# VHH binders against q9y6x5, part 334

Target 1, 379 residues: q9y6x5
Amino acid sequence: LPPKLLLVSFDGFRADYLKNYEFPHLQNFIKEGVLVEHVKNVFITKTFPNHYSIVTGLYEESHGIVANSMYDAVTKKHFSDSNDKDPFWWNEAVPIWVTNQLQENRSSAAAMWPGTDVPIHDTISSYFMNYNSSVSFEERLNNITMWLNNSNPPVTFATLYWEEPDASGHKYGPEDKENMSRVLKKIDDLIGDLVQRLKMLGLWENLNVIITSDHGMTQCSQDRLINLDSCIDHSYYTLIDLSPVAAILPKINRTEVYNKLKNCSPHMNVYLKEDIPNRFYYQHNDRIQPIILVADEGWTIVLNESSQKLGDHGYDNSLPSMHPFLAAHGPAFHKGYKHSTINIVDIYPMMCHILGLKPHPNNGTFGHTKCLLVDQWCI

## First folded at step 14 (VHH)

Design wf40 (framework vhh_5j56_2)
Fold by ESMFold2-Fast, scan of step 14:
Structure wf40 (fold): chain B 379 residues (1-379), chain A 127 residues (1-127)
Amino acid sequence: as target 1 above (379 residues)
Amino acid sequence: QVQLVESGGGLVQPGGSLRLSCVASGFTFSGSDFYAIGWFRQAPGKEREGLSDISGSSEGLTSYSDSVKGRFTISRDNAKNTVYLQMNSLKPEDTAVYYCAAGEYIRGSDHWTYDYWGQGTQVTVSS
């Protein structure tokens, strides 16, 4: 009776992997559903910021999760642990599972999506798993499908998060065809398992399923390092976040720190907070530090050390390498339709429409996603 | 408590072979997609060098540094919770203390961290 939605994220799934590798299970999913070939994410192109943008429809400066490592100068609080459960960090927005539970008297379920194990505006996902990287995809899937099929009030919104291909993308780099081929084949097999499980439980025909990601991945190298220690002494600043977007909190005059950094490397842009490009929508939040350093694609900022990281993300959101894709299947979606591009913030109002929820004010545009939906006139 | 114990080091002639073992206790390595066991070495006066790692995932993904690729092979025995490093065509410059370490990936960390280390095993390659 009520519409149901399962939102699945494979962290770090770069859109052009779909062109370079075979995905038989994902292609079968898309054949009877929709594909958005690339999704323009928000800046910075990091895990926590973009996952929260998907479920709030907001830019990072508006929802408050501005990086994977953050500092609030007023409260002196620090966020750098993926298990940080202080609601303070998450309370600047209302994610869709909170809206789902409060507007419709329905339940939400979550397997490891960032923020779902935190009470946000005094509301926590009805069913959830605390973050633990050792929990298998199979166990996450078993819990989500059990909750979708056996809950009162009914679970109408569910999320499922998996750390690959991000983990392997960082370790091997996206240009390691042998290892990335095995990782991506495993993910395709997990998609096959997901579809088969939903069919066996009688959920497939009436469930809307979105498969997406938060960002892509680009190749890094020991030959592309920016040594911050060659430009400024550590005594002049506190480092809040390092690479590829460094967040600098000056211990001396801000202008003096800026002047020491501004010509540090031809492969890094240095911004005073008020000079951050408007197109990033990354300025109006107390958690954005007074000076931001932005490395060029594939360059790594280091502190007088080597980096073994062969892949990274966080770079300019205009880069195609930073873009994920979106695939969807279910009664709300057309069959066999391909769309070129949407903004990651557009996913939230689309999901609210599917679930019959009134969206909170957001930065997404419903018109950008209406061609995906059967109940909408396209163009 | 996570513990790693290396064994199998010793003295060999150039061109010889050794097999190092790393026994893990206090956790189960196999079947954990976001755990890896890596081999590292450190010679006196030199920085620690990463050599090879193997994933706990069912695929058992492997990597090798250029200095050992083609000469060293990493493998695992899941029933024994043990990781091996088969070292062939040993050279005097391979002389070092060899360490195994447990690596973990956590969402949002953007890198693998090797927080648990064995005590090391000495490998000496001399004429």
Scores: ipSAE 0.808, ipTM 0.900, lowest interface PAE 0.6, mean pLDDT 92

Design wf41 (framework vhh_5j56_2)
Fold by ESMFold2-Fast, scan of step 14:
Structure wf41 (fold): chain B 379 residues (1-379), chain A 127 residues (1-127)
Amino acid sequence: as target 1 above (379 residues)
Amino acid sequence: QVQLVESGGGLVQPGGSLRLSCVASGFTFSGSDFYAIGWFRQAPGKEREGLSDISGSSEGFISYSDSVKGRFTISRDNAKNTVYLQMNSLKPEDTAVYYCAAGEYIRGSDHWTYDYWGQGTQVTVSS
């Protein structure tokens, strides 16, 4: 009887929301489980990159999902939006649901985690839902719990993804206490529904559940815009990604484009690819463009237009505003334990340990998560 | 395919009231957390301003911009696929063309897209 794990993501759940709002259902979950207060995500701090880092344990330069919009210089392919289903983009790594199905007689199930509706290395989760934003949390939960309870080979790894609080974080900004309070209360109620459903189905006591997120959110403003059109003419470059990390593909000499950009705004850093800070681990991939612009926290890069978003992410991963949290409950985890910080890439080797899987080579360090686990010595 | 039709605009004195209606056809927004109907306005020489929205979720989450909070009320009638904006205590600065728009959020897009817009209805507040 292999151990089972459900991995749940609430997109854009900034870690300090836990300190500024009430979460009675999540606090009850944590009371008999573990909490990691801050998870240091990978750069860039965006949805598809960080969701793939969670399930591969790799930096973006290693797993190949380097942004929500990408261009591959070797093959000349464009990832035109974050929901591109070409396996080419995903094949530079092996996510845990693939490994789970290949190492033993096991199944995986997925409710809309990024990458789960794409065959990767010719393998797709035995049970999955194609991405559709109109599908309710309740329907996603119903499918996942049905598959966890009624599958042969048994579902031992399942994922559940929800787009909030990211959607509202972008619309209202994280400093809108009235609107964010209502959204976060709804998320807490959904966590309550999840726990209640698992208890009613007899799954709660024997299932490991991780609740986490890919990134945080920071406040943006119409007063903090960088107009790229005032820096450089469109004839000199192709724009691969815009904000808050702009990916620039020069149409002329790279040094000439760099010189036009480097002193244009005091609120962005301009990097030639080889000069991108080593701490970002964002350099060694053909999908990382020759010039990268990194806006300062809360600044938005625009093309001669106002921005309607009041919140954003993608910024420097050292910023606490970009950090999510991790909470977990189940037979593998201690009860009532709080931990300060882990790296988002550390989640993968921890999950492999829980499931008894041999991890693929990865950038995570198992020692960083050992104190969360009952079968490990914490020093 | 998707069509939004506004009605209820007109001329009103300062302090007066109007109720705008937005009738949606070719789609149903009720039941989705990531679908919304919003009210926007645009006065001559100014950028378009968001005023209020209501989500398609069962809860019908509602928001208001600071400029209209306490004076305007958004509501929906799901059976009629209609969204209303009740405007009270109208001021001359409320004079604008008022639009309803259908918005959607998709994972990884980093913004709500309002791709479907009505033609607008003129609201004039003057003595």
Scores: ipSAE 0.758, ipTM 0.901, lowest interface PAE 0.6, mean pLDDT 92

Design wf42 (framework vhh_5j56_2)
Fold by ESMFold2-Fast, scan of step 14:
Structure wf42 (fold): chain B 379 residues (1-379), chain A 127 residues (1-127)
Amino acid sequence: as target 1 above (379 residues)
Amino acid sequence: QVQLVESGGGLVQPGGSLRLSCVASGFTFSGSDFYAIGWFRQAPGKEREGLSDISGSSEGFESYSDSVKGRFTISRDNAKNTVYLQMNSLKPEDTAVYYCAAGEYIRGSDHWTYDYWGQGTQVTVSS
């Protein structure tokens, strides 16, 4: 029978939460599996871009989901968290569930992972739930485990997404230890429920499970605001994305817009598209706007308004606060092994190896994850 | 459709107390971890400010702005689909129209959006 993999994401799970809070269920999972302490995500450090990078192994400029808010000048299409169903946005890459269905006589299952309720290259996940935030973790888990046990052709790749701790990270900020402690305890209990359900169904010993996240979270403040309206009048540009990475589409000469923005705040870097640092791998896509503003960690770009968010992400991917972790358990993985750091794009070729799939060309390096795997020589 | 109705406002002396109520209809608040009811206020010549919210989660996660922390308490009665704001040690600067709003979080939104608002209830703190 083919190997099986369940990929679980807890949105916004900052790596250092593991060191500052107790996770008895997650630690029990790790004891018999592997832990990668830091995952260096792609820029920008946002939900849709990084979730798509995990399943494609590509930088954002290559897979085309370059932000949570995007505009295409040729088609005049807009992408957002509430308008994400057009295949146009997702078709610049082939996610692993599509490859799984097309290379092998296998099925894929999905509970709310970004992109799984969209036909991509005319292929949609074999079993999926349309995104609805009101659907409980338990219902998502029940559907995934039902599909893993009761499918023909067999489900060999399954995904499960949960919006916490991102939702609470934005509302309370990561420095609110009282509220974050309660949220993270609830997540640990959900991990306990996941493991228990898999054991009760006889799946645990033969299923590979990866628990990871797309990004971290940093503390924001009313004292750290950049008022864009103090820099430039709305008549000079169209705003495509605001904070902490603003995407500016000029209505006048690009150089004039750049000059109005360039020295407006000491806590914001202003780039012409061709001047965006090479280390971001955030330049070679038409969906990246002509001028990009990058706020310093913990600073929020606003339009003559206060901000209610106490936590945010999207910042420079070199910042440890932006990094998630990866934990895994199953027949493919060593037991009790800890690894320091991998790149988020490395997850895709590792998953392809576990499933026996030929990866599409990608930006990941299989060598970075080989020490996690029992069938690989580590030295 | 979601509808919110505030009540319990009025005139009170400095140091006094009021309890505001927010009755929700058109949805079941306690059914989702990603629903919240928030309290906001707006005084003449000031921006609207967020004061407190409570989640639909079984844990009932709460938040408070620094201006009201320790003086105001948010609570819920799920059977009545109602959220309360207990306001103690009221000050003249608490004078404002108080609004409740229904908030939702969805993946990728990066903030809780408050799209449904009540009509407001006036709170006046004066001697």
Scores: ipSAE 0.778, ipTM 0.900, lowest interface PAE 0.6, mean pLDDT 93

Design wf43 (framework vhh_5j56_2)
Fold by ESMFold2-Fast, scan of step 14:
Structure wf43 (fold): chain B 379 residues (1-379), chain A 127 residues (1-127)
Amino acid sequence: as target 1 above (379 residues)
Amino acid sequence: QVQLVESGGGLVQPGGSLRLSCVASGFTFSGSDFYAIGWFRQAPGKEREGLSDISGSSEGFTSYSDSVKGRFTISRDNAKNTVYLQMNSLKPEDTAVYYCAAGSYIRGSDHWTYDYWGQGTQVTVSS
């Protein structure tokens, strides 16, 4: 009875790729749906933080996934991309799939969205795949569509995650038109496969589908490196996260560490935790370290070594290069409507509305997404 | 149990050509979107540099560093589980030990990691 929603993420899909490359399948999707041209993500503009903000509607300081590499000063625990299964890290918020399972007799399904293979508040997605990068898009899609059609209680919320164009964005950089055009064409073809599969299974007309991303990508260079070892000896601090936002845990005197860093490079800002700009909403969490370094767009912080990445993200969330887009199609959405900008935290209350769920307290504003929805009066 | 074995190195005169081969065993890289085989080199007194890679995806996406773009071509033979580096218009500054390496990507890593390396093959460009 309740509406169904499939939330799809293509990691690292910068909004302006839509203007610089052709996407025939995505354009057909948008023609009969809605497009939000820019989504202003949360700081820091990284994968785990922003994926969790999409499904909780919270800033990183509130949901607790504050970086892809974290240290909790109270519990002395460490988090990384290879050590992300401890529920402790995820328990500061309630993601939408947990709410979906608890408020009604409903199921959730997940193909590798961050957090969906972890029990959060003792609740794991009803159907899920453990993260494994070797699993094809086709296999992820097969599982999601099987669960959408063959589940009791019914799957009403499903997620699908794909690592491109982030993986290629890091390797080639977003300015490599030859490689990026081929990667983005493949993604458009995968969108075509998704739509075709949903039509063949009789799901397309009654399913709400959101296609979005967590962040963008900017060009990096061997000519734009900040060597942290030139600023400070590593005996003075523990490094929690490196680039482009370095998280510094002082081993001795915080003020002395700060003084060694504050004038080391014209291409990074150095903040004591209490001096981090309020607009970042990146201060009120024990996992945010005492000193934070923020590199300027396109600059990479290194430890006396070269960097092989030609693209990166994590930079200031006011930068258009860091912004993803959102496209949506289905019975809840208008057809052929274009919107300029929403905040990434606004996606959560919109999704709760579509599914008929009561949202947990969040930082999103439902009014920002009203014009996308057929059952809402706009202006 | 992943092993990479390079071959095809040797002595060549400036302007000459060599084809390096990298045979992979213990895994199949073809058909894996987030796997790649890359070629690297290290010259005496210099840092190791990446030259080229090819993805395991069906498309076989390729990349090249500026120093070798237009002169070197990477390719693969999936039936032989082998990656080739065709090196043309060789210069004395191309003299180095050449390595192949298997790389992978996982969500949130923000970089490709090259965990498996061959033993290297010497290329000397001299008259």
Scores: ipSAE 0.757, ipTM 0.878, lowest interface PAE 0.7, mean pLDDT 92

Design wf44 (framework vhh_5j56_2)
Fold by ESMFold2-Fast, scan of step 14:
Structure wf44 (fold): chain B 379 residues (1-379), chain A 127 residues (1-127)
Amino acid sequence: as target 1 above (379 residues)
Amino acid sequence: QVQLVESGGGLVQPGGSLRLSCVASGFTFSGSDFYAIGWFRQAPGKEREGLSDISGSSEGFTSYSDSVKGRFTISRDNAKNTVYLQMNSLKPEDTAVYYCAAGDYIRGSDHWTYDYWGQGTQVTVSS
């Protein structure tokens, strides 16, 4: 049978949590596998964009999921966390589960990874769960392991998504050691449950498992707010996305809106679309709005309201606080190997290699991940 | 549909105690990591203030605002589908309408949203 891979995401798992908290189960996983200490994600450092970059190997401007809230001026369509099912938004790229299903005698399985409950290029994951946050980690795990062990054609690519530690990171902030230690201990216990389940079912020895995340988390405060209403009146623009990257669609002349915003706060940068820094790779897509506001790390953009949010992400992808990690175990991976940094877009071509798939054109570099793999020469 | 009913408000003297109750229906409160019930208050001329919440997870993670930490305690009774707010050492500035709200977290929202609210219960701290 072809090689199998399970890709697991714990949303918002900041890389340095590994150094500041105890993870006995994850440490055991890494001891017999590999660890990439930092994964440099794509800008903007948000859930939907980075999850889609992991499975396509593309920058956001190329795969089209450019934010968690989007507007298309041509079609007048809106995208949000609660309105994400229209294939229109996902069709600018081909995710790995679609490519996997195009190979002979292969199936894909998904427990809640963004995009897997949407038909993309007329192809939906062979087995999937519609997104529902009330479904437990155990139920997601039960379905994934059942599908990995009891499918025809065989499931060779499976995904598992969990919303923590992102949910608690937003509520408590990453500096709340008491609450974050409890949340992260629970995640470590879930990793222990995952490994135990795979061993019990006889899957562990022959399955490649990647545990990663889409972004990190930084501390926010009510003392670090940018009130957009003090900068510009609501009648001059339509707000497409707010914080920490605001997407502004002008209702009047773009230059006039820019002039009202450009000097409003020392804690945000205001960009006309064509002036967005090239290093972000966040310019060449119609879903990127004419004016983008980028808040400094730890600053929250608000509309004449207080914010109780103690943690956030979406900030500059050069910030270490925005970086997740990647750990992996299985027959494709070395044992006890540590690597410093890869780009999040590099995960896709690595996964294609493991599964024997021909990757679609992408922004990743296979050479960046070859040292993780037993069948590759690393210089 | 989710419905929340508050009770236990009233008049109390400074330094006194009250226990508020919030009875929830139509909400899978216990057993979900991404569901929570919170207590909020609004006094005349002030913005609505979040005070405390408790998660539906098995751990029952709790949070408190600085203004009430150490004086107020949130708890739940899953068998009764009820959340309590035990308020001790009450001060005149605690006078407000107290609201119970049910909220959830979904991937990509980047914040907990409280879309279901009770009608409120008046708490008056006065001699």
Scores: ipSAE 0.778, ipTM 0.900, lowest interface PAE 0.7, mean pLDDT 92

Design wf45 (framework vhh_5j56_2)
Fold by ESMFold2-Fast, scan of step 14:
Structure wf45 (fold): chain B 379 residues (1-379), chain A 127 residues (1-127)
Amino acid sequence: as target 1 above (379 residues)
Amino acid sequence: QVQLVESGGGLVQPGGSLRLSCVASGFTFSGSDFYAIGWFRQAPGKEREGLSDISGSSEGFTSYSDSVKGRFTISRDNAKNTVYLQMNSLKPEDTAVYYCAAGTYIRGSDHWTYDYWGQGTQVTVSS
């Protein structure tokens, strides 16, 4: 009887929301499970990169999903935030559902986790939903629980993705307590629905469940804009990604473009690719552009226009505002244990251990998560 | 085919009220957390300004720009697939063409995009 794992992501769930709002259903889940208060994500702190890091255990430069908008200089292909289904973008790593399916007689199931509707190394999730934001949480949950209970070979790894609180975080900003409290209460109610559905189906006692997120959210403002058009004429470069990390492909000499950008704003750092700080692990990939601009927290890079977003992410991964949390419950996990911090790349080797899979080489450290697990000794 | 049709514009005196209606066809946004209908306006020689939106979620989350907060109220009638903008305490500076637009949120976009637009309805506030 192989162990089973359901991995749930609520996009953009900033870790300190747990301290500033009430989550009765999530707190009951944590009381009987484990909580990691902060997960240090990978740079850049964006949806597609961090979701792929969770399931591969790799930094973005290693797994190849380096942004939500990318350009590959070798093949001259473009990736957009509209969920490109070209396997080319995803093939630099092997996500856990592919490894799970290549082991003896195991299936995977997916409700819209990034990459699960793409054949990666010629392997697509055994059961999956094509990405469609109009599909309700209830429908995603109904499909996942059906597949967990009625599949042959058995589904041992399942994923469930939900776009909130990221969508509302962008629209209202994380400091809008009235709107954010309503959004977060709805998410807590969805967590309650998830637990009740698993209990009704007899899955709860034998299923490992991880609830996590890819990044946090910080407040933006019309008072904190960097107008790139005031720095450099658009004829000198091609813009691959804009904010808060701008990816610049020079049309003229790289040094000339760099010199035009370097001192333009006190609220962004300008890096030649080889000068990107080593701590970001964001340098060794053809999809990382020759010049990268990194805005300071809460600053938005624009092209001679206002920004309509009141919240954003993508900033320096050392910022606590960019950090999600991880909560887990199930036979693999201790009950009532709190841990301070892990790296987001550590989730992958932990999940491989729970499922009995041999992990592919990765940037995570199993030792960082061992205190969460009942079959391990902590220090 | 997605279509939005505005109605309810016209001429009013300062301090007056109007209710704009936006009828959606070719889709239902109700019950969809990542769909919204928003109201925008544009006066001659000015950029388009966002005023208010309402989500398709069961909660019907609403937002308002500072220029209209407390004076305008957005609401929806799911049975009619219609969104309303109740405009009170109208001022001459509210004179503009008013548009409704359908917006969507997609993972990784990092913003709400309004891709479907009505033809607009003229609101004139004058003595």
Scores: ipSAE 0.728, ipTM 0.872, lowest interface PAE 0.9, mean pLDDT 92

Design wf46 (framework vhh_5j56_2)
Fold by ESMFold2-Fast, scan of step 14:
Structure wf46 (fold): chain B 379 residues (1-379), chain A 127 residues (1-127)
Amino acid sequence: as target 1 above (379 residues)
Amino acid sequence: QVQLVESGGGLVQPGGSLRLSCVASGFTFSGSDFYAIGWFRQAPGKEREGLSDISGSSEGFTSYSDSVKGRFTISRDNAKNTVYLQMNSLKPEDTAVYYCAAGQYIRGSDHWTYDYWGQGTQVTVSS
């Protein structure tokens, strides 16, 4: 039978939640599979950029989804919503479901992974659900398992996305143990439901399943605000994205805007595009604005207003609080193996290997994930 | 057409109790993890403050700000499409206009948006 893979994302699942809360269903999954304790995501540590990096193996400057809010200086287009359907934004890379459909003449299925409801290079996921936050996890799971079991050509790559614990992380903050405990227990129960459904349908023994996330979460506070209006007047710039990474498009000379911003707060770094640290791989794309502001962990950039946000992400990708984890189970994976760290761009070439696909050029290193795989020699 | 209507405000003495009601029409918040009804208040010269919310999920997850935790209780009646705020041990500093609001979370927004608000109901705690 051809190899099959289900890729599951729980948005905003900070890696150290695994050590601070009990996950009986996830721990049973890991016991017979593999765990990567930290996944070093791409900068900026936000939903759309990192979800697209997982499925392309590319840094944001290469795949073009550089933020959840974007402006393209060449075409003058705005990414107006976090779920923009214009293929223009997604066409700078080839995600794995497109490669799967074109190289092997097999089907892909998707329950709301970012980009899967958009035709990319004139190819849309064979089966997909349009994004709608009102659709339950159970309905998403029912559709994915139906498509995995009842499709011709066979579905060999499937994705499943859920917005928690990101939604609650923003509302309560990750330090709210009472509320986060309830949310994380529900997620663990959903993982239990997923495994039970796959077993009942006879899929479990022959399906590779990856459970991962795009980023973590850090605690914010009304006591940690940076008021941008205290630094610079609105007439001097157009704001493309605000917090915790502000994307500034100057309306006057770039150096004049930079000089007004550079010493305004001790809790943010101000970069001209060419001075953005090389380690971020966040420079070589027209959608990256001429000036970027990067707030320190737990600080929120505001426009002369309070913020009700108690948790956030988007911060420096070297911060452990921004890191998700990766757990996997299936015929391709070792049983009971624990690995410390991989880069989020490494997931793509690993998935291509499992599916027998030729990867497009990418920023991942297959060697970083080979110890997870039964058909590879570690070292 | 989304509407929220608050009731139950009034004048009470310190240590007293009030129950606020919020009746929702034009939408069904129950059954979605990414919908919530929240209670907020605003006193003269102060910022609007979030107090409590209840999720539309089957579990009906509840939250409380530190200023009201242990004194206020949020609950819902799905059949009546109504959310309640039971306020006990009221203090003069609880004097404010109280609002209910409908909130939603959407992938990538990085915050809950409260786009629909009631007209508010006045709560005055004084002797």
Scores: ipSAE 0.764, ipTM 0.873, lowest interface PAE 0.7, mean pLDDT 92

